# VH-VL binders against UPF0659 protein YMR090W, part 29

Target 1, 227 residues: UPF0659 protein YMR090W, of Saccharomyces cerevisiae (q04304)
Amino acid sequence: MSPMKVAVVGASGKVGRLLINQLKANDSFSTPLAIVRTQDQVNYFKNEVGVDASLTDIENASVSEITDAIKAYDAVVFSAGAGGKGMERIFTVDLDGCIKVVEACEKAGIKRFVVVSALKAEDRDFWYNIKGLREYYIAKRSADREVRNSNLDYTILQPGSLELNKGTGLLQPLDKLEEKASVNYSINREDVASFIVESLLHPNATVKKTISLVNGNEPMEKFIQSL
Short names: E, the ipSAE of ESMFold2; O, the ipSAE of OpenDDE; V2, 0.75 times the mean of E and O plus 0.25 times the DockQ between their complexes.

## First folded at step 25 (VH-VL; framework fv_flanvotumab)

Design u3 (from k3 with light chain D30Y S31D; at its last look DockQ between E and O 0.66; V2 from the best seeds 0.00; counts 0 for: pae E 6.4 > 2)
Fold by ESMFold2, look of step 25:
Structure u3 (fold): chain C 227 residues (1-227), chain A 123 residues (1-123), chain B 108 residues (1-108)
Amino acid sequence: as target 1 above (227 residues)
Amino acid sequence: QVQLVQSGSELKKPGASVKISCKASGYTFTSYAMNWVRQAPGQGLESMGWINTNTGNPTYAQGFTGRFVFSMDTSVSTAYLQISSLKAEDTAIYYCARDESYYFDTSGPFDYWGQGTLVTVSS
Amino acid sequence: EIVLTQSPATLSLSPGERATLSCRASQSVYDYLHWYQQKPGQAPRLLIYDASDRATGIPARFSGSGSGTDFTLTISSLEPEDFAVYYCQQRSNWPPYTFGQGTKLEIK
């Protein structure tokens, strides 16, 4: 049986780098594709990480250029974001970048799509008055709607506050989410990457789902079984 | 207008304790980690670690475990650095600095800094 | 830990001249390299983030370049207020996120 070929948009980000390493180390996957925006990033992934890389700047690329970059792959993960680098890039990367990748998947006939969104993106009352984040959440909510309206076998992951600590592999059950105080809605980036891998390996549980990701006490395997 | 306002200078004897405050305003305190940076007299900048203002969990750089404690009070948007068993080598300016938002997945700068708190430890 | 080596340690120039400050990392930090300015008695001020992006309110005479291990801060035409200490910082890897030892830019 053939290992799954995954293309990662936003591979140079902190979650993306962890994901690339985890995909490379897992025999269920072929060598992943790192989609990056600079030649130095291409050189890093090819020479230091040992994976394929494509110089495709999502902000400025056409749908046709993105389609050409991903067309040989089985699944696409979107983990790119503006990273606080100005409000216009929230629209051109977080929103339109995601939409263009969805369109490229549809054009290429690629069904499997996983996107890293944001916790409670549908709940405007939650984020509307969080200073500095309103525009980010507007973009993420809108991108999630476009993903849901596509013909893709999508999974929308909505992690809480991202942390740099070593992953635990333990998640908060969805029906117990509100048992944490809102200040405790956090997840280690390594666990987000691990859950992306598990989502790709368990499509029956994760396709067409929007999944809140917060660290807790439930092993990831059991969490997936309950979806 | 994002501001970080620190407590005033401290003159201490060896063996004493000090608690420095960093009051944040103009943004949602719990959405951004708070870093602490030390600068000894005439020296460069040294990262001490940060506190996750969403969870209250501190992370310390090597060499800052034990005597250095990061804490916070979210009800007043304030981060704290406590130093116990003060040594002469603890003489420095201590800065708080705002990290990038937890919701971004990129490495970012410290975009806003407190004015610094000079702690002088002498007999 | 990633060591950042700044050069030169001291740079003596006159107003109107071009300044070039270097920061070299002991291993790749990609583009997660930031530049700060610190005047005597003041907190550091963010100048350049992600190697080349100018922070809000920073004059156009400041520019950054580089990636991987070799980075440069350039001030195209020095103003009197630009004489200060400049630090680079990497945010690529913990523990810890490290600063360079600084370059002092002083009046010739």
Scores: ipSAE 0.061, ipTM 0.619, lowest interface PAE 6.4, mean pLDDT 88
Fold by OpenDDE, look of step 25:
Structure u3 (fold): chain C 227 residues (1-227), chain A 123 residues (1-123), chain B 108 residues (1-108)
Amino acid sequence: as target 1 above (227 residues)
Amino acid sequence: QVQLVQSGSELKKPGASVKISCKASGYTFTSYAMNWVRQAPGQGLESMGWINTNTGNPTYAQGFTGRFVFSMDTSVSTAYLQISSLKAEDTAIYYCARDESYYFDTSGPFDYWGQGTLVTVSS
Amino acid sequence: EIVLTQSPATLSLSPGERATLSCRASQSVYDYLHWYQQKPGQAPRLLIYDASDRATGIPARFSGSGSGTDFTLTISSLEPEDFAVYYCQQRSNWPPYTFGQGTKLEIK
């Protein structure tokens, strides 16, 4: 099979950048597309990373503009977010940004869509009292719902708190997630990127799934087999 | 509103210990990392490291291992910096600074700072 | 570790003038570069994050640019309250995270 062409929305994020590097290093994939919002980011990916980049600010771009940017690709990864940049951007990026990318995928005929959401987004009891995150989770929950209602072969990844440690390749089994204390719901960003790659490589196991991602003791290969 | 309020100035003798507190309010303490920054008189900012407010796991920058201990008490939303075996060169203002939430994939700028705690070590 | 070098060490200007501050990284930090302002006797405050995004409440006269190793903080027209020390900070993929040595913007 020909290498999969992947466009990454939110490539400029730490998870996104890790993902871009992993995709480049994997022969199963062609050179990925970094979808970024600034010219400096475009320059970085083209000149420093050696990947193609599209100046497409999903916050302000139309569905048509996003469609044009991604139409040549086989799969889209959405790893963008407001990143604490205010309430407005939670709506325009985390929520509507995701929705627009979903619509663009549908318009372009792209079926494979992997989105990075948040752990237990559908569980209000989990996040409604987290000051500073309530609005974020409302957006993520709503975005996830739109993804599920789409005609895409989606995977919703719901990572725990993101850490800046080296990847371990080990995850907490889904049926044992509740065995961990909430304070231990964490995952290294590199492991999130790794699992995005695995999701793309294993569509039979990950399509139409919502997957909680927390570091644990189970190798990703075994984790995927258990899905 | 988000606030970080640190304990007051300290005057200590060499060899003594000091414990600085940083009380957080206006947000969920355990959802944001707490960083410590040192600034010697007339000098620049130095990253000391941070504490994971979920797990309590501290990360120390080079040069700040051994005598420096990060801790926290979630029940009062407070982070602590303890310095033991104080030296004259420890004289500085120490700041706590909030990182962005663990749930955001961000670069983690220090968006809120404590007012600083002056620690003076003199004979 | 990544070393940030700010220049100039001291910048003397008058109100109304344009200020340009530089921060150079020993290796690429992508756009994970933040700027802080510290006025005398005060704690630092976040000014610019991710190279070019203004923090909440920061006036439009402040702008940041750059990527990789070379970054610039620009104040289009200096106000009296802008005279302070400015620090850049890198928060690249992996620790340790470091500050520049600072640029003192003083009134001429």
Scores: ipSAE 0.623, ipTM 0.870, lowest interface PAE 0.9, mean pLDDT 95
ESMFold2 (binder alone), look of step 25: mean pLDDT 91; pTM 0.936

Design u4 (from k3 with light chain S31F; at its last look DockQ between E and O 0.64; V2 from the best seeds 0.00; counts 0 for: pae E 6.2 > 2)
Fold by ESMFold2, look of step 25:
Structure u4 (fold): chain C 227 residues (1-227), chain A 123 residues (1-123), chain B 108 residues (1-108)
Amino acid sequence: as target 1 above (227 residues)
Amino acid sequence: QVQLVQSGSELKKPGASVKISCKASGYTFTSYAMNWVRQAPGQGLESMGWINTNTGNPTYAQGFTGRFVFSMDTSVSTAYLQISSLKAEDTAIYYCARDESYYFDTSGPFDYWGQGTLVTVSS
Amino acid sequence: EIVLTQSPATLSLSPGERATLSCRASQSVDFYLHWYQQKPGQAPRLLIYDASDRATGIPARFSGSGSGTDFTLTISSLEPEDFAVYYCQQRSNWPPYTFGQGTKLEIK
């Protein structure tokens, strides 16, 4: 079959850049689209990375503009976030940016959607008293609910704390997730990117799922088989 | 408002140890990684590494794996840099600096800096 | 390790002139390059992040550009308070974070 065409919203972020490189290197995918917000980022992805790029600032773009950017693609990944750039961007990017992309997918007839959310977003007791993160979790939880209410073939990924170390390819089994409560809920960004790729390649296991991602001892291939 | 307040200057002899504190206020300490930066007299900025304040895991730059230890006490929102077996070449200003961490991209800039702690090591 | 090389080492200019400071990375750092200003006796302060985004409270005369390996900080019309040392910093997800060696911008 023909390679899958993927558009990546938030391609300039650390997870997004890793994902773009992994999609480019995998023959199951066509050259991905990097959706970025500055001309310098467009030039970088086209000239240095060698992939297509669209100048579409999700924070300020209309649904129609986003629809035009993604309409030729088979799947969309949303990995954009505020990146510590102020409280307003939690709402305009993490929440409304996600909602606008969902609406654009529906308008364009694109069914496959993967979003990078946050671990335990539905568990208010977990995050309610984490100062500096309460608003972030409110936005992520609300975005996840909008994704679930869509008619998309969605996958919601809920990674733990994102770390900079080299990926291991090893995940914590979902039925043993709480063994990490006294140590940490963390995952390397490279493993998040790898799991996005695997999610796109295994729709029967991942469509309409919300999946907690924490590093552990189980190979990613076995983890996916148990979903 | 975000503030990072470091402990005062230190005058030490070779072979001694020093522990520099960096007290954070105005934000959730565990949501942002804490970085350490060295500046020797008349020299530029040198990355020492950081501590992930959510997990407590330190990462050290090349050349800082050994006598340098990053630690923290989340109950008082404080990061620490300990330097053991002090040498004359450890004479420098040591800065702490905050970046984005946790669910916000930790690759962001150092947006807030401590005032610096001068450590002088002389015989 | 990613090495950042700043040029020139020293730039001597007068108030009102345009300053152009360069930072070259030994390998691609994508857009994760930041610029800091340091005045004598002070901690560094953030000027530009992600190659081109101006930090809060930084005057419009400061701008950044570039991607991959080649980056530029521009000060369109120098003010007396702009004479300082400028550092670039990469925050790529490969090796640990590094700074350039600095460019000293001094009054001519």
Scores: ipSAE 0.111, ipTM 0.649, lowest interface PAE 6.2, mean pLDDT 89
Fold by OpenDDE, look of step 25:
Structure u4 (fold): chain C 227 residues (1-227), chain A 123 residues (1-123), chain B 108 residues (1-108)
Amino acid sequence: as target 1 above (227 residues)
Amino acid sequence: QVQLVQSGSELKKPGASVKISCKASGYTFTSYAMNWVRQAPGQGLESMGWINTNTGNPTYAQGFTGRFVFSMDTSVSTAYLQISSLKAEDTAIYYCARDESYYFDTSGPFDYWGQGTLVTVSS
Amino acid sequence: EIVLTQSPATLSLSPGERATLSCRASQSVDFYLHWYQQKPGQAPRLLIYDASDRATGIPARFSGSGSGTDFTLTISSLEPEDFAVYYCQQRSNWPPYTFGQGTKLEIK
């Protein structure tokens, strides 16, 4: 099979940057497309990272503009977010940004879509009292619903708290997630990126799935087999 | 609104210990990392490290191991910096600064700062 | 560790003038570069994050640019309240995180 062409929305984020590097290093993939917001980012990805880049600000771009940017690709990863930088950007990036990318995929005929969401997004009891995160989770929950209602071969990844450690390659089994205390719902960003790659490589196991991602003791290969 | 309020100025003798508090309000304390920054008189900002307010796990920057201890009390949304065996060179203003939420994939700028605590170590 | 070098050490300008501050990293920090402003007797405050995004409440006259190893903070037209010390900070994918030594923007 020919290498998969992947466009990464949110390539400038830490998970996104890790993902870009992993995609570059994997022969199963062609050179990924970094979808970024600024010209400096475009220049950096092209000149320093050695990947294609598109100046497409999903916050302000139309569905048509996004479609034009991604139409030549086989799969889209959405790992963008406002990062809590105001209510406006939560709506324009985390929520509507995701929705526009979904619509662009549908318009372009791109079926494979992997989105990075948030752990327990469907569980209001988990997040409704977290001051500073409520609006974020409302957006993520709603975006996830739009993804599920789309005609895409989607994977919704719902990571725990993101850590700055090296990847372990080990995950907590889904059926054992509740065995962890909430304080232990964490995952290294590099492991999130790794699992995005695995999701793309294993569509039979990950398509039409919502997958909680927390570090544990189970190798990713075993984890995927259990899905 | 988000606020970080630190304890008052301290005057200590060499060899003594000091414990600075940083009380957080306006947000869920355990969902955002707390950083500590030192600024000696007339000098720049120095990252000391941070504490994971969810797990309580501290991370110390080089040069701030041993005598420096990060801790917290979630019941009062307060982070602490303890410095033992104080030296004259420990004289500085110490800041607590909030990181972004653990659930956000961001680069973690320090968006809110305490007002600083002056620690003076003199004989 | 990644060393951030700011230049110039001191910048003397008048109100209304354009200020350009540089921050150079010893190795690439991608876009994970932040700028802080510290006025005399006050705590630092966040100005720019992720190289070019203005923090909440920051006037439009402040802008950031750059990527990799070279970053710039620009104040298009200085106001009296802008005279302060400015620090850059890198928070790349991996610790340790470091500050630049600062640029003092003083009134001419």
Scores: ipSAE 0.844, ipTM 0.934, lowest interface PAE 0.6, mean pLDDT 96
ESMFold2 (binder alone), look of step 25: mean pLDDT 91; pTM 0.936

## First folded at step 27 (VH-VL; framework fv_flanvotumab)

Design v1 (from u2 with light chain L31M; at its last fold request DockQ between E and O 0.73; V2 from the best seeds 0.00; counts 0 for: pae E 3.9 > 2)
Fold by OpenDDE, fold request of step 30:
Structure v1 (fold): chain C 227 residues (1-227), chain A 123 residues (1-123), chain B 108 residues (1-108)
Amino acid sequence: as target 1 above (227 residues)
Amino acid sequence: QVQLVQSGSELKKPGASVKISCKASGYTFTSYAMNWVRQAPGQGLESMGWINTNTGNPTYAQGFTGRFVFSMDTSVSTAYLQISSLKAEDTAIYYCARDESYYFDTSGPFDYWGQGTLVTVSS
Amino acid sequence: EIVLTQSPATLSLSPGERATLSCRASQSVDMYLHWYQQKPGQAPRLLIYDASDRATGIPARFSGSGSGTDFTLTISSLEPEDFAVYYCQQRSNWPPYTFGQGTKLEIK
């Protein structure tokens, strides 16, 4: 099997940046493509990180432009987000940014698509009254639905509260997710990145799935087998 | 509108304790981390650490362990900074500053700040 | 810890002039570099985040650039209200998160 070529939208984000490192270090993958918004970022990824980079601002890029950027790749990971910084960017990045990338994948004939969403995006009761996150979740929920309605071999990852700790490689079984409510369903960003990699490596287990990601005590390998 | 309102200026003697409050409004308090920043007179900004407003877990920067305690009361959307065994060197303006939402993959810039609380430690 | 060094310590300019402020990190902070403005007697306010994104309400004359270890804050044409102290802050993947020592932009 030839190494998988992966393009990462949102490579400059913390999860995306961690993912880039993991993809680069894994022989199952070729040099990943960092899709970034600024020339400085392009230069950084090329010169300092040592990976390919594309200047493609998904906020303003057309589907055609995005298609051109990703058409040579086998899989696309969408990990971009506005971080709640303004309603405009929530719509242009979290929502329409994802939709445009989905459309670009379809146009390019790329089937494998992994998107980083948000925990319990489909559970309106969970997020509706979280002031400051409602708009974000509306966007994420809608984006996820667009992904599900696409023709892609998608995986929707829905991580809990993101932490900056070393990856553990351990996840919480889906049927025991609520046991982690008291710790705000926390998951390390590095573990999110790791599971993206695992999702790409295990399509039979992860394609057409929506998977909640929270740290627990179950090794990712076992977690994947249980999907 | 998001607001962080801190308690008023404090004048304390060495050895005393002070507790500064930072009341948040305009957003769900427990969904965003709260940071504390110290600024000594005529000096720059110094990160003290932060508290996870959901779990209550504090993280202290180097030099701010022991006498410094981060706490919170979610019922009133308020974060607290307590400094015990005050020293003259603790004289400074202390700021609370909102971090990122836990559900956002961001670098967590401090987008909202309290107005600051002056703590003066003098004999 | 990652040390941020800002330069110059003091920058004296006149309204209408271009201001260039530097922030250098002792090691790479990727793009996780933010700029704050602090006017006398006020709390800091966020200007630029993630190296180049303007915070809400920040005028277009403020811009940020850079990645890795070298970052620049540029004010294309200084307004009287821009004279203040500017701090950079890194929020790299791992704590501790640190501020630069600040650059004082004063009126000539």
Scores: ipSAE 0.910, ipTM 0.952, lowest interface PAE 0.5, mean pLDDT 97
Fold by ESMFold2, look of step 27:
Structure v1 (fold): chain C 227 residues (1-227), chain A 123 residues (1-123), chain B 108 residues (1-108)
Amino acid sequence: as target 1 above (227 residues)
Amino acid sequence: QVQLVQSGSELKKPGASVKISCKASGYTFTSYAMNWVRQAPGQGLESMGWINTNTGNPTYAQGFTGRFVFSMDTSVSTAYLQISSLKAEDTAIYYCARDESYYFDTSGPFDYWGQGTLVTVSS
Amino acid sequence: EIVLTQSPATLSLSPGERATLSCRASQSVDMYLHWYQQKPGQAPRLLIYDASDRATGIPARFSGSGSGTDFTLTISSLEPEDFAVYYCQQRSNWPPYTFGQGTKLEIK
């Protein structure tokens, strides 16, 4: 029962930083790898957080460079995104960045892959006319399709609107998602990070799944049992 | 072009109420929280809290949980700050600022600010 | 509550000089540290976000560095329009989010 070695793409984001800390604190995992885009970020993760870090800018890196960065690891989590930093980066990071990491996992022989996507990405009627989000959802939906068409043991997580409050550990059951008004489809970033950890710890329940993540009243442990 | 336009200056007596508006344009109003920031004369910046523009749910910073009410009207992309039972120490410039995105995993800098609304409370 | 302490309180320099402004957090804020400029009679303007990233339209003479608890804003060659008050703000994992008390940059 050797600890799982996890590489986190997008470790400098809020979800990513929470995830790194949770992986570090959990004995089921060895020290995670923070994949980041600047030297200041590398220094932060190595010196302040106390984890391994790789200077690998996903937007500009080749598949070969990404492969080299992750090849010693058992699982990869993709939590990178454009962060609202321009329309073009939605495609070069959220979409193509994800595709390059999938290809790198395939080349490295890494099967376990978890990606942070977006709620209801397959439901074009839900998002097509949400002003300002069409391109974002097109990229996320397209990335999800590429992930599903890969040979990876993937889990696609589709969180609702990201909130910054402390996590509750409580989710809306998938079968009862429609009982919430769509305006209330939200989840605390800490709960997204916690569910990534639980996904990695429960592969029988989460591999090859696309999972909607919205806060609700059901403990994560029971939620996972229903998958 | 992102723009936040606030209502004009207010001169009020103690005990009165004021409602400041902040009209957003150039972006999807419901995709970003709206923060309210107070700056007393000659003083620094103090975040009062924010409103979730998707749900209408406010979060108030410590010390702002009583007489201060955040609200909004999404049909006109406008956030509101209401201050009741005005006191002399409420004299300040009040700013709205675009806060964190609900869809992008950002650290939430206040990238766009309203021009500020001076509220003067004078006996 | 995370307290941000800026130093110096006032910095007096001439155009062309290098300005270095410090912001120290009472506990780690990771890289969730932002810098704002407020010119007299104006609203604040975002300069630097996430410790080191320049906001859109901000000149290259502005740079930020640091992580954890110690952060620096640097203006490499001071222009007359740079005299203003500068605030740092932390947006760590959870509320409350706070501003530093400000550094007034006076151009001599």
Scores: ipSAE 0.449, ipTM 0.767, lowest interface PAE 3.2, mean pLDDT 90
ESMFold2 (binder alone), look of step 27: mean pLDDT 90; pTM 0.931
OpenDDE, look of step 27: ipSAE 0.753; ipTM 0.908
ESMFold2, fold request of step 30: ipSAE 0.326, 0.284, 0.396; ipTM 0.715, 0.675, 0.745
ESMFold2 (binder alone), fold request of step 30: mean pLDDT 90, 90, 90; pTM 0.932, 0.932, 0.932
OpenDDE, fold request of step 30: ipSAE 0.891, 0.899; ipTM 0.947, 0.950

